# Ledger of designs, part 11: VH-VL binders against Probable inactive ribonuclease-like protein 13 (RNASE13)

Target 1, 136 residues: Probable inactive ribonuclease-like protein 13 (RNASE13), of Homo sapiens (Human) (q5gan3)
Amino acid sequence: MDIKMQIGSRNFYTLSIDYPRVNYPKGFRGYCNGLMSYMRGKMQNSDCPKIHYVIHAPWKAIQKFCKYSDSFCENYNEYCTLTQDSLPITVCSLSHQQPPTSCYYNSTLTNQKLYLLCSRKYEADPIGIAGLYSGI
Below, E stands for the ipSAE of ESMFold2; O stands for the ipSAE of OpenDDE; V2 stands for 0.75 times the mean of E and O plus 0.25 times the DockQ between their complexes.

## First folded at step 3 (VH-VL)

Design a6 (from r6 with heavy chain W105F; framework fv_romlusevimab)
Fold by ESMFold2-Fast, scan of step 3:
Structure a6 (fold): chain C 136 residues (1-136), chain A 123 residues (1-123), chain B 108 residues (1-108)
Amino acid sequence: as target 1 above (136 residues)
Amino acid sequence: QVQLVQSGSELKKPGASVKVSCKASGYTFTEYAMNWVRQAPGQGLEWMGWINTNTGNPTYAQGFTGRFVFSLDTSVSTASLQISSLKAEDTAVYYCARGPYDYVFGSYEFDYWGQGTTVTVSS
Amino acid sequence: SYVLTQPPSVSVAPGKTARITCGGNNIGSKSVHWYQQKPGQAPVLVIYYDSDRPSGIPERFSGSNSGNTATLTISGVEAGDEADYYCQVWDSDSDHYVFGGGTKLTVL
């Protein structure tokens, strides 16, 4: 539904877009530890995701990739598209955790193409990242 | 509230076909993928593939192409597995299991399982 | 294709701690789920996303996952914990779920 789509797009913008890339307040060791702590609190989610991607590009630049989605990503049950250009991204990968509340992440900055999830086939909004284009 | 109820056991001869059904209730059928898992007598769990309950598109694991067909009847929230040209090595318990569509974080789990359908192929 | 390796069997005395391993190349980068299967029954999810417990699963069950090994730990083992245990991951490279071969836990 449209409401679900709007919520998905806002969450994606909030949790996976950071442009220009900001520094988190003191008390966090590394970019991803600050971001992932914020995300878990915002989503009221107690799990420690193994991997999370953050794009460092303007929303308008990212939104244009969902103007036409040539593919459907069955695993996500969403339309998807491979970005035409490489984008600067941070990969947050889980290093270790101490249950119940602590997750520790490594931050890796890279520049590459990725698969975007789009809310519909045409004139859509980005709602997630399916993965990185690495030839795997 | 969430239940997956499978059809009853089947005894078939080699060369016959069988259709195992899995009826879902207690949730919106199209919001979760349906997975099929095989377990031969005394053996471990073997993932056969999944079907997208929204699009109807099946994905088969290596070794389960050709004779195995996943299908849906969304009007009754039912997924089905059909096996054609049955062989003795198809003797197994077949399970359906509910799985999530991929998280943005790429995590999956099977939180609800059918009770299993025993298919015995003998002559 | 991606392969998960489990020991075929593990035995433990009542009240002690059982550890069941699941080996896989860089498995720490994947989320591991664990299933308990008792004879004649469907599998039951006991741990998901490496260490989370579904509602109704006792605190005695815990999990970890790092490097090339994931571990299911059952503390204070009871006779009722005798079962086969299976680990599972989603392999994003092949877009396939993979199960380990299973471990029979014997309490004696």
Scores: ipSAE 0.080, ipTM 0.710, lowest interface PAE 5.4, mean pLDDT 84

Design a9 (from r6 with heavy chain E109R; framework fv_romlusevimab; at its last look DockQ between E and O 0.03; V2 from the best seeds 0.00; counts 0 for: pae E 9.0 > 2, placed apart)
Fold by ESMFold2-Fast, scan of step 3:
Structure a9 (fold): chain C 136 residues (1-136), chain A 123 residues (1-123), chain B 108 residues (1-108)
Amino acid sequence: as target 1 above (136 residues)
Amino acid sequence: QVQLVQSGSELKKPGASVKVSCKASGYTFTEYAMNWVRQAPGQGLEWMGWINTNTGNPTYAQGFTGRFVFSLDTSVSTASLQISSLKAEDTAVYYCARGPYDYVWGSYRFDYWGQGTTVTVSS
Amino acid sequence: SYVLTQPPSVSVAPGKTARITCGGNNIGSKSVHWYQQKPGQAPVLVIYYDSDRPSGIPERFSGSNSGNTATLTISGVEAGDEADYYCQVWDSDSDHYVFGGGTKLTVL
């Protein structure tokens, strides 16, 4: 499966929401290595995504941001909205890989506002993250 | 079968206008982005910009504003490029190229290309 | 303003492996696409998202991208592989697609 293709709301919930944030053993794989391994297994996919975002907030709180979405993100061809609140986010960045067997990720925990994609094809539910808000 | 068919070659005088069309078939026109790429004689590929076929909103690369206009006629699945006040430097092959939207990156590959339209500007 | 640098030409004997490089500052953080263009023809996508291959493109074509260099590798080169090859990235800082200058592959 090509993970770079559009994923519906159910897949977004499964792959990009983790609340409360689970703890992986320190030094063994780290947060992102554990999560990304799980995702690759779920998708039966051997490629290593370069970046992945995980939101640590309840699904209902995230859904509320899409209930009012009057902006359109041209590059994604989807409705989108900037979250009103900063959210706890883990950024998983690819460090190195040993294809086909292993992907190694750095984990960065941050609190930022972000641009949510809110597809009206999927009941205006969140389906992805267009980017992180850099602030001023 | 996905196809992008462009209009025929044009020979124009400096100062004239030209309209290049790109007719799509084999897919839902409004679900894919349309890009324009220029290639001057003996030169490489140069991205001119794109148009969202669902919203009709164009985005132009630096240097392709003013004289260049991207437009759509969704009733016939056609994207068009109009160049006004033609200059000799506009002599090139113009390509349309399809982009499948990628909601993860906000960027995409150009998976299908038109055959190209040669525009020659000479006095 | 982002620039992709390719060698103008690469020569390779039939049956050998050709490697075409695409240099860019921190290009490993971007996704690279590769296009093949034969004389008088439109470009054809041969590799996308660094290493993925479209249907119909032979397994001899592969790609990689790390650090400041992306590479298109063509193994078992055939005469029919003679073409110009272009790399491409999306530059999020400028919201522009950028093409490399192109590499002419000659099979001698």
Scores: ipSAE 0.474, ipTM 0.814, lowest interface PAE 2.3, mean pLDDT 85
Fold by ESMFold2, look of step 4:
Formats: C-alpha cells, sequence, structure tokens
Structure a9 (fold): chain C 136 residues (1-136), chain A 123 residues (1-123), chain B 108 residues (1-108)
C-alpha cells in the first residue's frame, strides 16, 4: 500500500472506526497499543503519533454529520463540522512513563463531540478528526 | 509532471523591495500548501512558513514576521514572496516547495521544489 | 525549539558505503525525511518516513531511525552522489519544520 491509499475516507474508516468496540485480551497493555501498532505497520511509519481518536459508532451515523458541513478548516484544507451529538470514542495518547524506545499508549474512553474533517470531493464522507470539543 | 518555476535572480540595494514568484504546473494548485525556504550563502536550509493555496492565508515561522509577505494568484497557479526594506542579511537563495495538507499522519515533507531564486543585497 | 544535529562532512571512497547521521532528542518517535542538494541545484527528496524511497531513487539509498539517531545510508557510493544532505522533521511542539544543518558528502 502506498501513501496516497492511506489518505481519505477508506483509511479513516479502517483506522478510526471500531464498532462495536473490540475487546482485546488482557495481555495487551490497553486498547490502544494493539491498534497503534497495526496503524504504524499499515502506514509503514516508525513515528509515534502523540494522539489518535477511535469512534465507536456505526459508519452511517458518522457520515450523517458531514452531510451538512459548512465550515472550512484551513490547516487541513478540508471542510469540517462539529458533531451535534457526543460520540463514544477512545483517545489513544502517547505515554511518557514507558521506556523512550517504545510507542506505548494510554487508552481513555470518553463521550465527546468531535470536529470531523469532511471530504471536499468524496461524497462529503468523513476523512479525519481535527479535534475534540473542549467546552467554553 | 509537477513543476515549480521561480522568477530570475535579483540584485538589490538595501532598503529596496523584491518579489519572488513561483509558478506551479502539473497538479491541482489548491491541493497542496506552498512553503518558502531560505538558504543563506554557505548555510543550511531554513523554513520561512507557508501559505494556504485555497484561502491565501499565510503562516510565518518565528523570525519571519513583518518584512516577509506571502501571496497568491490562483488564476495563474502562482505563489509569491515579497521582501520589503531589504537588508544585507536577506542575501540568500529562496525556494518555493510543495508540502502536503496532512491531518492523519505526521508526514510533513517537501516533495517538489522550485529551482531557487538568488536575491543579492549589496551597496 | 527542536534541534537536529548532523556532522558537517563525511568522506567515502567510491564503491564504499556512506552513513550520514541526524541526531535529535527522541528522533525515533518522529518521521524523518532526507534531501539531497547538489551544488547550484534545489534540494531533492531522497528518503521519507525514515526509510521509504520516492519513485526514481535508487535502492542503494536507504534510511533508518531509532532512539536519538536517524541515518541515511548510501551503498556503492558514486561520484554523482557528492552533495549536501539534510534531514528534516516536523516539530509538533513549535508547529515548525526543522532541518538539520546539512552534511557535505565527498567521494574521494
Amino acid sequence: as target 1 above (136 residues)
Amino acid sequence: QVQLVQSGSELKKPGASVKVSCKASGYTFTEYAMNWVRQAPGQGLEWMGWINTNTGNPTYAQGFTGRFVFSLDTSVSTASLQISSLKAEDTAVYYCARGPYDYVWGSYRFDYWGQGTTVTVSS
Amino acid sequence: SYVLTQPPSVSVAPGKTARITCGGNNIGSKSVHWYQQKPGQAPVLVIYYDSDRPSGIPERFSGSNSGNTATLTISGVEAGDEADYYCQVWDSDSDHYVFGGGTKLTVL
């Protein structure tokens, strides 16, 4: 798989949607370590991303939020929308308490509104997550 | 085939202005950010910032605010760098470089570069 | 701000292997990209994502990245490989692209 096949709606579905949420064996160091190892292998990248989000909702429900997106997220050069509803998500965050040579992730399950990135040209399908709603 | 073609080299006096252009071809101009990179004589590469090719909104690296202005003419797929109140230390080769908009993986790199424009500032 | 450190020069005999290092705090957790710049020319991307080659780059160019050191390796060095080589990362703390200081490869 080349780098262009890792971008867009297919990669977002594969790497950021897990519904129903999979249960990992107890020997894993949390939900995120298995997922992030798979993601790095699929992306052919040794980088340890600081944060990654996984949505635990049906794909069609997630697609619906992008149908009415009308904001433009300049740093991403894509349309974006804040979800009207909170969604169950797992936040994978890079741990600093493990040896520096490992990409060890903490897993936090939360229920939050998201800023979704919506494709300008792929039927407005979701293609990424720009961030979480932090509240005002 | 992707190409970035820059304007010709410039000889300038201190206090003058210069505008370096970068014309893109062979791809959809608005799908990639345009970056500017400086290389002073005998020195390494230094990132100056980038411009969103859809909106024309620039972002400048630390140390490049004020006298350095990025702009676009999307009708001719051209990005420009203007330097005002030129100083001797602005003598350098200036490159435009195509960078991705990437939000899923931290793959920020420059896959295509212009040929460079030498700006020489001397009395 | 994040700093990338490269040796200023490396000399290698033709046909031998050149290794150019790029040092940085925990650089193994970052994606490292490498550029070749021949005299009077623009930089050219030769390695990205630590070890991947763009189309048209010979297989004798390879890369690795672990711990505090990334390495560009050129096997079977040819005179045409004489150039300056720069490593580059994105620093998410400063939201800046960062280049190393460059390494001049000389083929003697």
Scores: ipSAE 0.007, ipTM 0.602, lowest interface PAE 9.0, mean pLDDT 82
Fold by OpenDDE, look of step 4:
Structure a9 (fold): chain C 136 residues (1-136), chain A 123 residues (1-123), chain B 108 residues (1-108)
Amino acid sequence: as target 1 above (136 residues)
Amino acid sequence: QVQLVQSGSELKKPGASVKVSCKASGYTFTEYAMNWVRQAPGQGLEWMGWINTNTGNPTYAQGFTGRFVFSLDTSVSTASLQISSLKAEDTAVYYCARGPYDYVWGSYRFDYWGQGTTVTVSS
Amino acid sequence: SYVLTQPPSVSVAPGKTARITCGGNNIGSKSVHWYQQKPGQAPVLVIYYDSDRPSGIPERFSGSNSGNTATLTISGVEAGDEADYYCQVWDSDSDHYVFGGGTKLTVL
């Protein structure tokens, strides 16, 4: 795996995988606020993403879904695949009430199939989440 | 709209100091890193380093340690570059550039630039 | 230190396609950004992360990156495209951002 893909996978693991799900101190004002604060600190000077997904499953369980990509996500310019199983996730959505120097989020815990971004078409690592499967 | 407005041209003697300012507007100042880039006359772009606008922590590229200091005034959304003990070779255009982070590929790009500040060092 | 190599100049006739290369050791494993700088102006981001195009940049601008070469392609070149073009990468070993030497695109 090249450095570019490795960095992508590393970042995805660091930023979007939390297993087991961690409880942040009360001062973080909720799971997503704590997580996103951590992200901003870790990445240094990050903008406020409108939405962020966190998967609460073992990394190995997530990797298996990128063994084969059945589609290409044009909007992301990456291969993508739908997970076969529902995964426990937290959805962090940017609040409309936004303080001037912080990123505040609403948290939603749910079980969903996910559209994962994969580093390549075959034998790839997850590098992102494109969205949730609606079940329709 | 995002804007980075830099201070005006400077003419200095060798040994003097100069402070270039970069005022940001149109976005949350503390949410994006600020980079500094130097361009000597007729030469290419040279990355000088960046400053974390949230923590104030500066990182200097090799060759830009010692005489170069990045600073912030977050109250007015302004990043500054100070150069001390100026030399003739410091003659250049200095740019500030905003650097958003990409979570997928783990890199920054410079999406908005100041108009540049010309610093001329001449005896 | 990581080095990016660009040709010093490229010439193209109006309406034709210009290709500006950026060479680097295993540059295909890096994310390459491209900047356009017209005389007396600040650089402008025209391509980021190899092939993504910022809003406001014409579709005539495209990018690719593989192996040891990244390429900025400008189709249907116009007089207004005459400028210096710089490639840029982040070097993880040195934790430095590195620019190429720049390429002057001349529209004949």
Scores: ipSAE 0.024, ipTM 0.662, lowest interface PAE 6.8, mean pLDDT 89
ESMFold2 (binder alone), look of step 4: mean pLDDT 93; pTM 0.943

Design b10 (from r6 with heavy chain N52D N57R, light chain D52T; framework fv_romlusevimab)
Fold by ESMFold2-Fast, scan of step 3:
Structure b10 (fold): chain C 136 residues (1-136), chain A 123 residues (1-123), chain B 108 residues (1-108)
Amino acid sequence: as target 1 above (136 residues)
Amino acid sequence: QVQLVQSGSELKKPGASVKVSCKASGYTFTEYAMNWVRQAPGQGLEWMGWIDTNTGRPTYAQGFTGRFVFSLDTSVSTASLQISSLKAEDTAVYYCARGPYDYVWGSYEFDYWGQGTTVTVSS
Amino acid sequence: SYVLTQPPSVSVAPGKTARITCGGNNIGSKSVHWYQQKPGQAPVLVIYYDSTRPSGIPERFSGSNSGNTATLTISGVEAGDEADYYCQVWDSDSDHYVFGGGTKLTVL
């Protein structure tokens, strides 16, 4: 029931792809607080997700990984693929929350391979992130 | 667990230079920014600036440009503060403190602090 | 530059509640962090992001932040709580951290 499993291709593009990495308004407490505030607005009355990933690569480059997806991730009931190269990723991790109104996040930049969820076996669109290859 | 260990006290004459080090352990050094905070005798805490441990880029607060230099040695997970042309007004305890960061800006807690390094500048 | 104002001292009897204020223009729109500093020791984070306690900090410590005033509240004050307390914010307009001047809590 992670937020990444509830995203279709359009939402995945909007909420999990940010290239080139943009600066959110100065009033926010860092990159992830700005992004997660935006996401909560889109999802309306959403609880604070514990973790969220953002990929900093062009959409067409991300789509290429799903073009040749021929693995199946049983836990997600969806096709998946491991990216061949490490990608720049921001990890948004929940620091604390003040329900109902506020979630506070730490932003961590990393370069890692990740498992992409794809909408079908071939010529698929990316729809989510199953996890980071390192698991750390 | 997480520790920040600073170098020992220094007694210097005006015009000398000093280098204060802060060795981190118990976490991945490059995942957090390192902040420097000064406290003059009997005074409050004063933020000096921070260094991006991933890029090595320092950012100085107004008043701490020129004579103050932040640097890193990532191979030994150590951040350093160098003060040149020391003045009596530099007499203070200098702290390093860990903060989570975003490259551009942030609103971050300082969850772990070094024990402090006393720098005394006296004739 | 942004300025945080704290009372220089607050006195409280053991077992009573101490309230330490931190004033700033529209501070309620910022995240406030609180540090405890005992004589000769490094500061210790006691509240972060307005009202969250780090692991190991007693529930007697709480925080609030709205409008132009943030408040650190210490209930059931003990002699060991005697210390200087500092508030802190990140000022996005200047891209700088700002500390308050500190409040000395005396337990009489």
Scores: ipSAE 0.005, ipTM 0.517, lowest interface PAE 13.2, mean pLDDT 80

Design b3 (from r6 with light chain D52K; framework fv_romlusevimab; at its last look DockQ between E and O 0.05; V2 from the best seeds 0.00; counts 0 for: pae O 13.1 > 2, placed apart)
Fold by OpenDDE, look of step 4:
Structure b3 (fold): chain C 136 residues (1-136), chain A 123 residues (1-123), chain B 108 residues (1-108)
Amino acid sequence: as target 1 above (136 residues)
Amino acid sequence: QVQLVQSGSELKKPGASVKVSCKASGYTFTEYAMNWVRQAPGQGLEWMGWINTNTGNPTYAQGFTGRFVFSLDTSVSTASLQISSLKAEDTAVYYCARGPYDYVWGSYEFDYWGQGTTVTVSS
Amino acid sequence: SYVLTQPPSVSVAPGKTARITCGGNNIGSKSVHWYQQKPGQAPVLVIYYDSKRPSGIPERFSGSNSGNTATLTISGVEAGDEADYYCQVWDSDSDHYVFGGGTKLTVL
């Protein structure tokens, strides 16, 4: 795996995997606000992403889904696969009400199948989330 | 529809240079990489490398460094292969083939091919 | 370097099933693509991602890949199927696309 893919996988692990799910102390304005603040710090980016997904499952449990990818997601120009199992996730959605210097998010905890982006077709690492499986 | 149209056959002397062009149409040129494949007479397919059509960055396979140069003219959606100091062993059909960018460490297919350009090197 | 091994030739009677193998070390962990090349023509993608068919490719063409062998299967072989067939993979160690040596399919 090239360095770019390694970095992508590392970033995904760091920014989108939280297992077990962390409980922020009182005073934080919700799980997503705390997480996204951390994420922005790590990424050294002041922009507010519109949506972010966090998976609350062990890394190895997530990796198994990228052992084989039977699809190519053209919109992302990446291999992608649908998880066979539902995973506990937190969906962080950017709130319509924003303070001047911060990013505020709504948090939704749910269990759903995911479309994962994989670093390659076989024996790949997850590098992103394309979206949620709605069943429709 | 996607089309890759290559330049016509070439007959060259040893030591000369040749430039094969591949004009793409029917899709966004910069969204797909362009690969080059060589096929000597009666032989199999040999991957020569690819060029990033967005950045212009070429990657050459082993054995295809030095005399082989990939280039672009994005204004006309054209990729080109230049071979300098031609040798008799350069006699072959050269194909351009569309493939995905290596954004993902992986194995992507060549879904569309040019018709091929025959380059003959003879004294 | 990674090597793909194909039989140089396969012969089959019309209406029968042709199987073209592509051997490689742990090739089952790679994506294998297959190309058909008729005389004087450019290669045409007939199978990608081991078993997927591009639009326009007949259902007679199928592919499988496991262990150390990928296989292109052509059922109900027709005279028009006579061609050279190449398997292809990406080798991550060398960062090269690798083709098999090609198999000439002869329809008897």
Scores: ipSAE 0.000, ipTM 0.613, lowest interface PAE 13.1, mean pLDDT 88
Fold by ESMFold2, look of step 4:
Structure b3 (fold): chain C 136 residues (1-136), chain A 123 residues (1-123), chain B 108 residues (1-108)
Amino acid sequence: as target 1 above (136 residues)
Amino acid sequence: QVQLVQSGSELKKPGASVKVSCKASGYTFTEYAMNWVRQAPGQGLEWMGWINTNTGNPTYAQGFTGRFVFSLDTSVSTASLQISSLKAEDTAVYYCARGPYDYVWGSYEFDYWGQGTTVTVSS
Amino acid sequence: SYVLTQPPSVSVAPGKTARITCGGNNIGSKSVHWYQQKPGQAPVLVIYYDSKRPSGIPERFSGSNSGNTATLTISGVEAGDEADYYCQVWDSDSDHYVFGGGTKLTVL
């Protein structure tokens, strides 16, 4: 996985936590278009990530899910855990109706359990989201 | 241990140039942006801009787009500030400060600072 | 050209609570960071994201941010807390970081 996921919980907090959810994003067309455009502008690159998740819950509640996590996610070289509760999240997904290089995002507010990536240290902080729970 | 060590203080005449260096250690240099902050005598802190340590692309604050140049030597984990055509008003302490890249809405802090380099411009 | 306004000075008796304000139009929609600078030294981060403390900063330091005012609060003030304190935000209109003018905290 990319080196940015090793920067720690500070980047995860700033990129993926918004509690309470902001209702009036400044100058952007919808929540996700504003957020993703700001992120790309500050990173000084033109990449359009396919998906990004934002959790709308208090940081302390999110930290608890990583307590004593012991499932290892090989693809990420980190421990991971499935959240025991569904969390309110916004899913920012790249639009299929426009060229990928246009960087246009759909915003979907939903409640889902998540696979959190947890630092390999004891009492680990969350450092990323591996995906949403599928109940199949 | 994260450390930013700046070059020594400089005494210069008007019209000269100066180069302030900032050597980083204790972390992966390209994972964090490098910011430059000026503090004139008896004055507050003033953000001058930053440089993306991964791409080398500088961003300058308004008022710093001319005589001020940010550069990198990533092989020795060093960021530099060069000031040309020095004026008396450039007399200040110059700090380098590490910050994460801004991935999200204007929220990043400067968590480690260099010790400061005093540049004195006198006739 | 977003402006942060701080009082030039605040005086507080030892053991009491100091409150240092940082005023800005709609500052409550921004994340505020606070720095302590002692004479002849580099600034040190004491609060980030309005209210979070870095490792090594005493719990006596706290922060809040709502409306047009952010506040750094130092309870149980000690002589060693005498310093200049600066607030900082990111201004998305100019793509600039902005510092407040600084507040000199004096412990009587």
Scores: ipSAE 0.006, ipTM 0.532, lowest interface PAE 12.2, mean pLDDT 81
Fold by ESMFold2-Fast, scan of step 3:
Structure b3 (fold): chain C 136 residues (1-136), chain A 123 residues (1-123), chain B 108 residues (1-108)
Amino acid sequence: as target 1 above (136 residues)
Amino acid sequence: QVQLVQSGSELKKPGASVKVSCKASGYTFTEYAMNWVRQAPGQGLEWMGWINTNTGNPTYAQGFTGRFVFSLDTSVSTASLQISSLKAEDTAVYYCARGPYDYVWGSYEFDYWGQGTTVTVSS
Amino acid sequence: SYVLTQPPSVSVAPGKTARITCGGNNIGSKSVHWYQQKPGQAPVLVIYYDSKRPSGIPERFSGSNSGNTATLTISGVEAGDEADYYCQVWDSDSDHYVFGGGTKLTVL
C-alpha cells in the first residue's frame, strides 16, 4: 500500500555524492551515522536503509559514465553501466536500530568500480547505484 | 484501487498446456514487476520468477525453466503464465503478485496479489 | 540456495502475544516481509521492510529483524488472526525471492 520513493538525478546528487568528503561534528560515531541522519532529515523518512553507497568524486566525473550506458538492469528497470574507473566510495551498512527512530551504521571506505543507474540509454544522468563490482 | 484479477480454474490432462492470466488495474502497469508464486495443495508459497513489465524480459527460478513461460500484453495490462506438457505435480494454486523496482531502499515486498488460479492436472 | 526457517506452528490464547520467528543466515542484513494467508484466500502483506505496516494493518502487528532472526509479533491476538504466516526476503546473491516454510497460528 505504501509507494516507494524514486530518486531522480537531483536527489542522487544530494544524497549519494559527497565531494570533498565532509567531517561530521563531535557526537557522531563515524561518518555514516552523521550522513544517514542527514539523509533521513532530507527525505522526511524514519526508515533505516540496510545499505547506502556514497561516492567521493566530482559530479561531472560521475555524469560522464552515463554518456555511453548501453546495458539495462532488469531488477531496477533502469539503464546501467559499470564505471570504467575505480571510485572512492563509503559503504554505510546498518548495524542495529533502536526504536523508534535511531539507526546505527558501520562506515567502510573502499575504492572500486560500481554499477551506476542512468536515466536513459545514452547521454543520461546518474540516478542511483545498483551495486559494487567485486573485482573479478 | 490497485487490483490484480486472475483467470478461472482449469482442469487439464497430463501433457496438455494451460495459460493463466493476471489483469492489473489501478496503477501504471509498466512501473511494477509481476511475480508468479505457486502453492501446491497443503504446501507453502514457492516463488517461480518474475517478468519486467517494461521490457518483457522474464526471469525464472531454477525449478521453473523450460515448461514455464511468462509473457505480457501491455495494451491490456495483463501478464500471463503458460505451462506446457502438464504433469500431476503442477497441480497447485498459481498467484500473480506485484513487486517493486527498488534501487533506493532495497525492499522488494509483494504489496498486491491476484486471487489465485487453481490448476488441477489429472487423468 | 538461501533458506528461511519458520516453526511449523504456534499456539496462543486470545488476547495474548504471539511471536513468529524467521531464521536465516545474517538475515538482519536483508529486508524481511511478512504475509498472512487464511484458508482459500490469497496472501496479504502485513509487514514489509522488517517493521513497516501497510495502510489498514492494525498496530497489533509489528516486526523486527537482527542478526540471524526476524520476528513477527502480534499483540492482543484475536480469533481472526488465525492463519498461515510466511516470511520472505530478496536474496541479492542469487537474485531470487525466498519464502519461509510458513507458520500456522492457532488461537485456542
Scores: ipSAE 0.442, ipTM 0.809, lowest interface PAE 2.7, mean pLDDT 85
ESMFold2 (binder alone), look of step 4: mean pLDDT 92; pTM 0.943

Design b4 (from r6 with light chain K30D D52N; framework fv_romlusevimab)
Fold by ESMFold2-Fast, scan of step 3:
Structure b4 (fold): chain C 136 residues (1-136), chain A 123 residues (1-123), chain B 108 residues (1-108)
Amino acid sequence: as target 1 above (136 residues)
Amino acid sequence: QVQLVQSGSELKKPGASVKVSCKASGYTFTEYAMNWVRQAPGQGLEWMGWINTNTGNPTYAQGFTGRFVFSLDTSVSTASLQISSLKAEDTAVYYCARGPYDYVWGSYEFDYWGQGTTVTVSS
Amino acid sequence: SYVLTQPPSVSVAPGKTARITCGGNNIGSDSVHWYQQKPGQAPVLVIYYDSNRPSGIPERFSGSNSGNTATLTISGVEAGDEADYYCQVWDSDSDHYVFGGGTKLTVL
């Protein structure tokens, strides 16, 4: 996997969708510490991402938002749409790093509309989250 | 194999215009954004903005709107910077640098740079 | 508004360790990239995402980023490391890249 390639819908489903929301994995302090450890392992990447979003809704419900992408998100070079509904989201924010390769995250649960990245303009699949609508 | 090759140095009078080009090779031009960075004599690096190479839409940093125009010629994998109504303060080395498009991580690093184009504005 | 503060210069003896800092409000929540610029040359990426090295960059270059300070560390400094070093961050609030003012590393 090229480090410049976007994560496809399969990876988005695996890494950014968690429904129903699970509790803390064994051995981790907090939801995001467990999830982000899993993600780094799956992506074979030792980098500590600064922010990651997880949607707690059924995949089929999320796919419907990409039926028609209303706009193009220049920063992502992808089609995008604002969700019609607020969704339960966990925001994983990097708190600090500690050698050799440890990442520590804060977990914040919120309910907000979001900008969803879609694989194409029509009848597309979700492939990422550009950001939260009026989120912090 | 990846290269960004910029046009040669320019000496201009105040009020003239200049066009700096940046030709990309060794990769798919539309898969990376093109950034422009200015460095005045003896000064640091200053980000001017970027252009989406797939859509052609430019984004300018504050202070670089109006006289500065980013454009593309995708048929020859070339990005260009045009400066109109040149002022002495525009004297600088101008660099193009490729950057990644954002993703859920928002990753940005400039892994390849052009060699720079010196623009000198003097009367 | 986001500003990155670097010391204008750092001097170090050959073989010693140089530390170049990049200060920014809550910069530990952002990803910091570092560039090396030798006189008359274009910048070269030496560290990306706080602590990762591109292929070809020696292991004596390392980075860290926490709280309000990111640090580029160069161990076993060589004369060839003499250059200006710039930190860079993507400011998600403004959707703009921000460079630090640069640090001139002198190897005496």
Scores: ipSAE 0.186, ipTM 0.741, lowest interface PAE 5.0, mean pLDDT 84

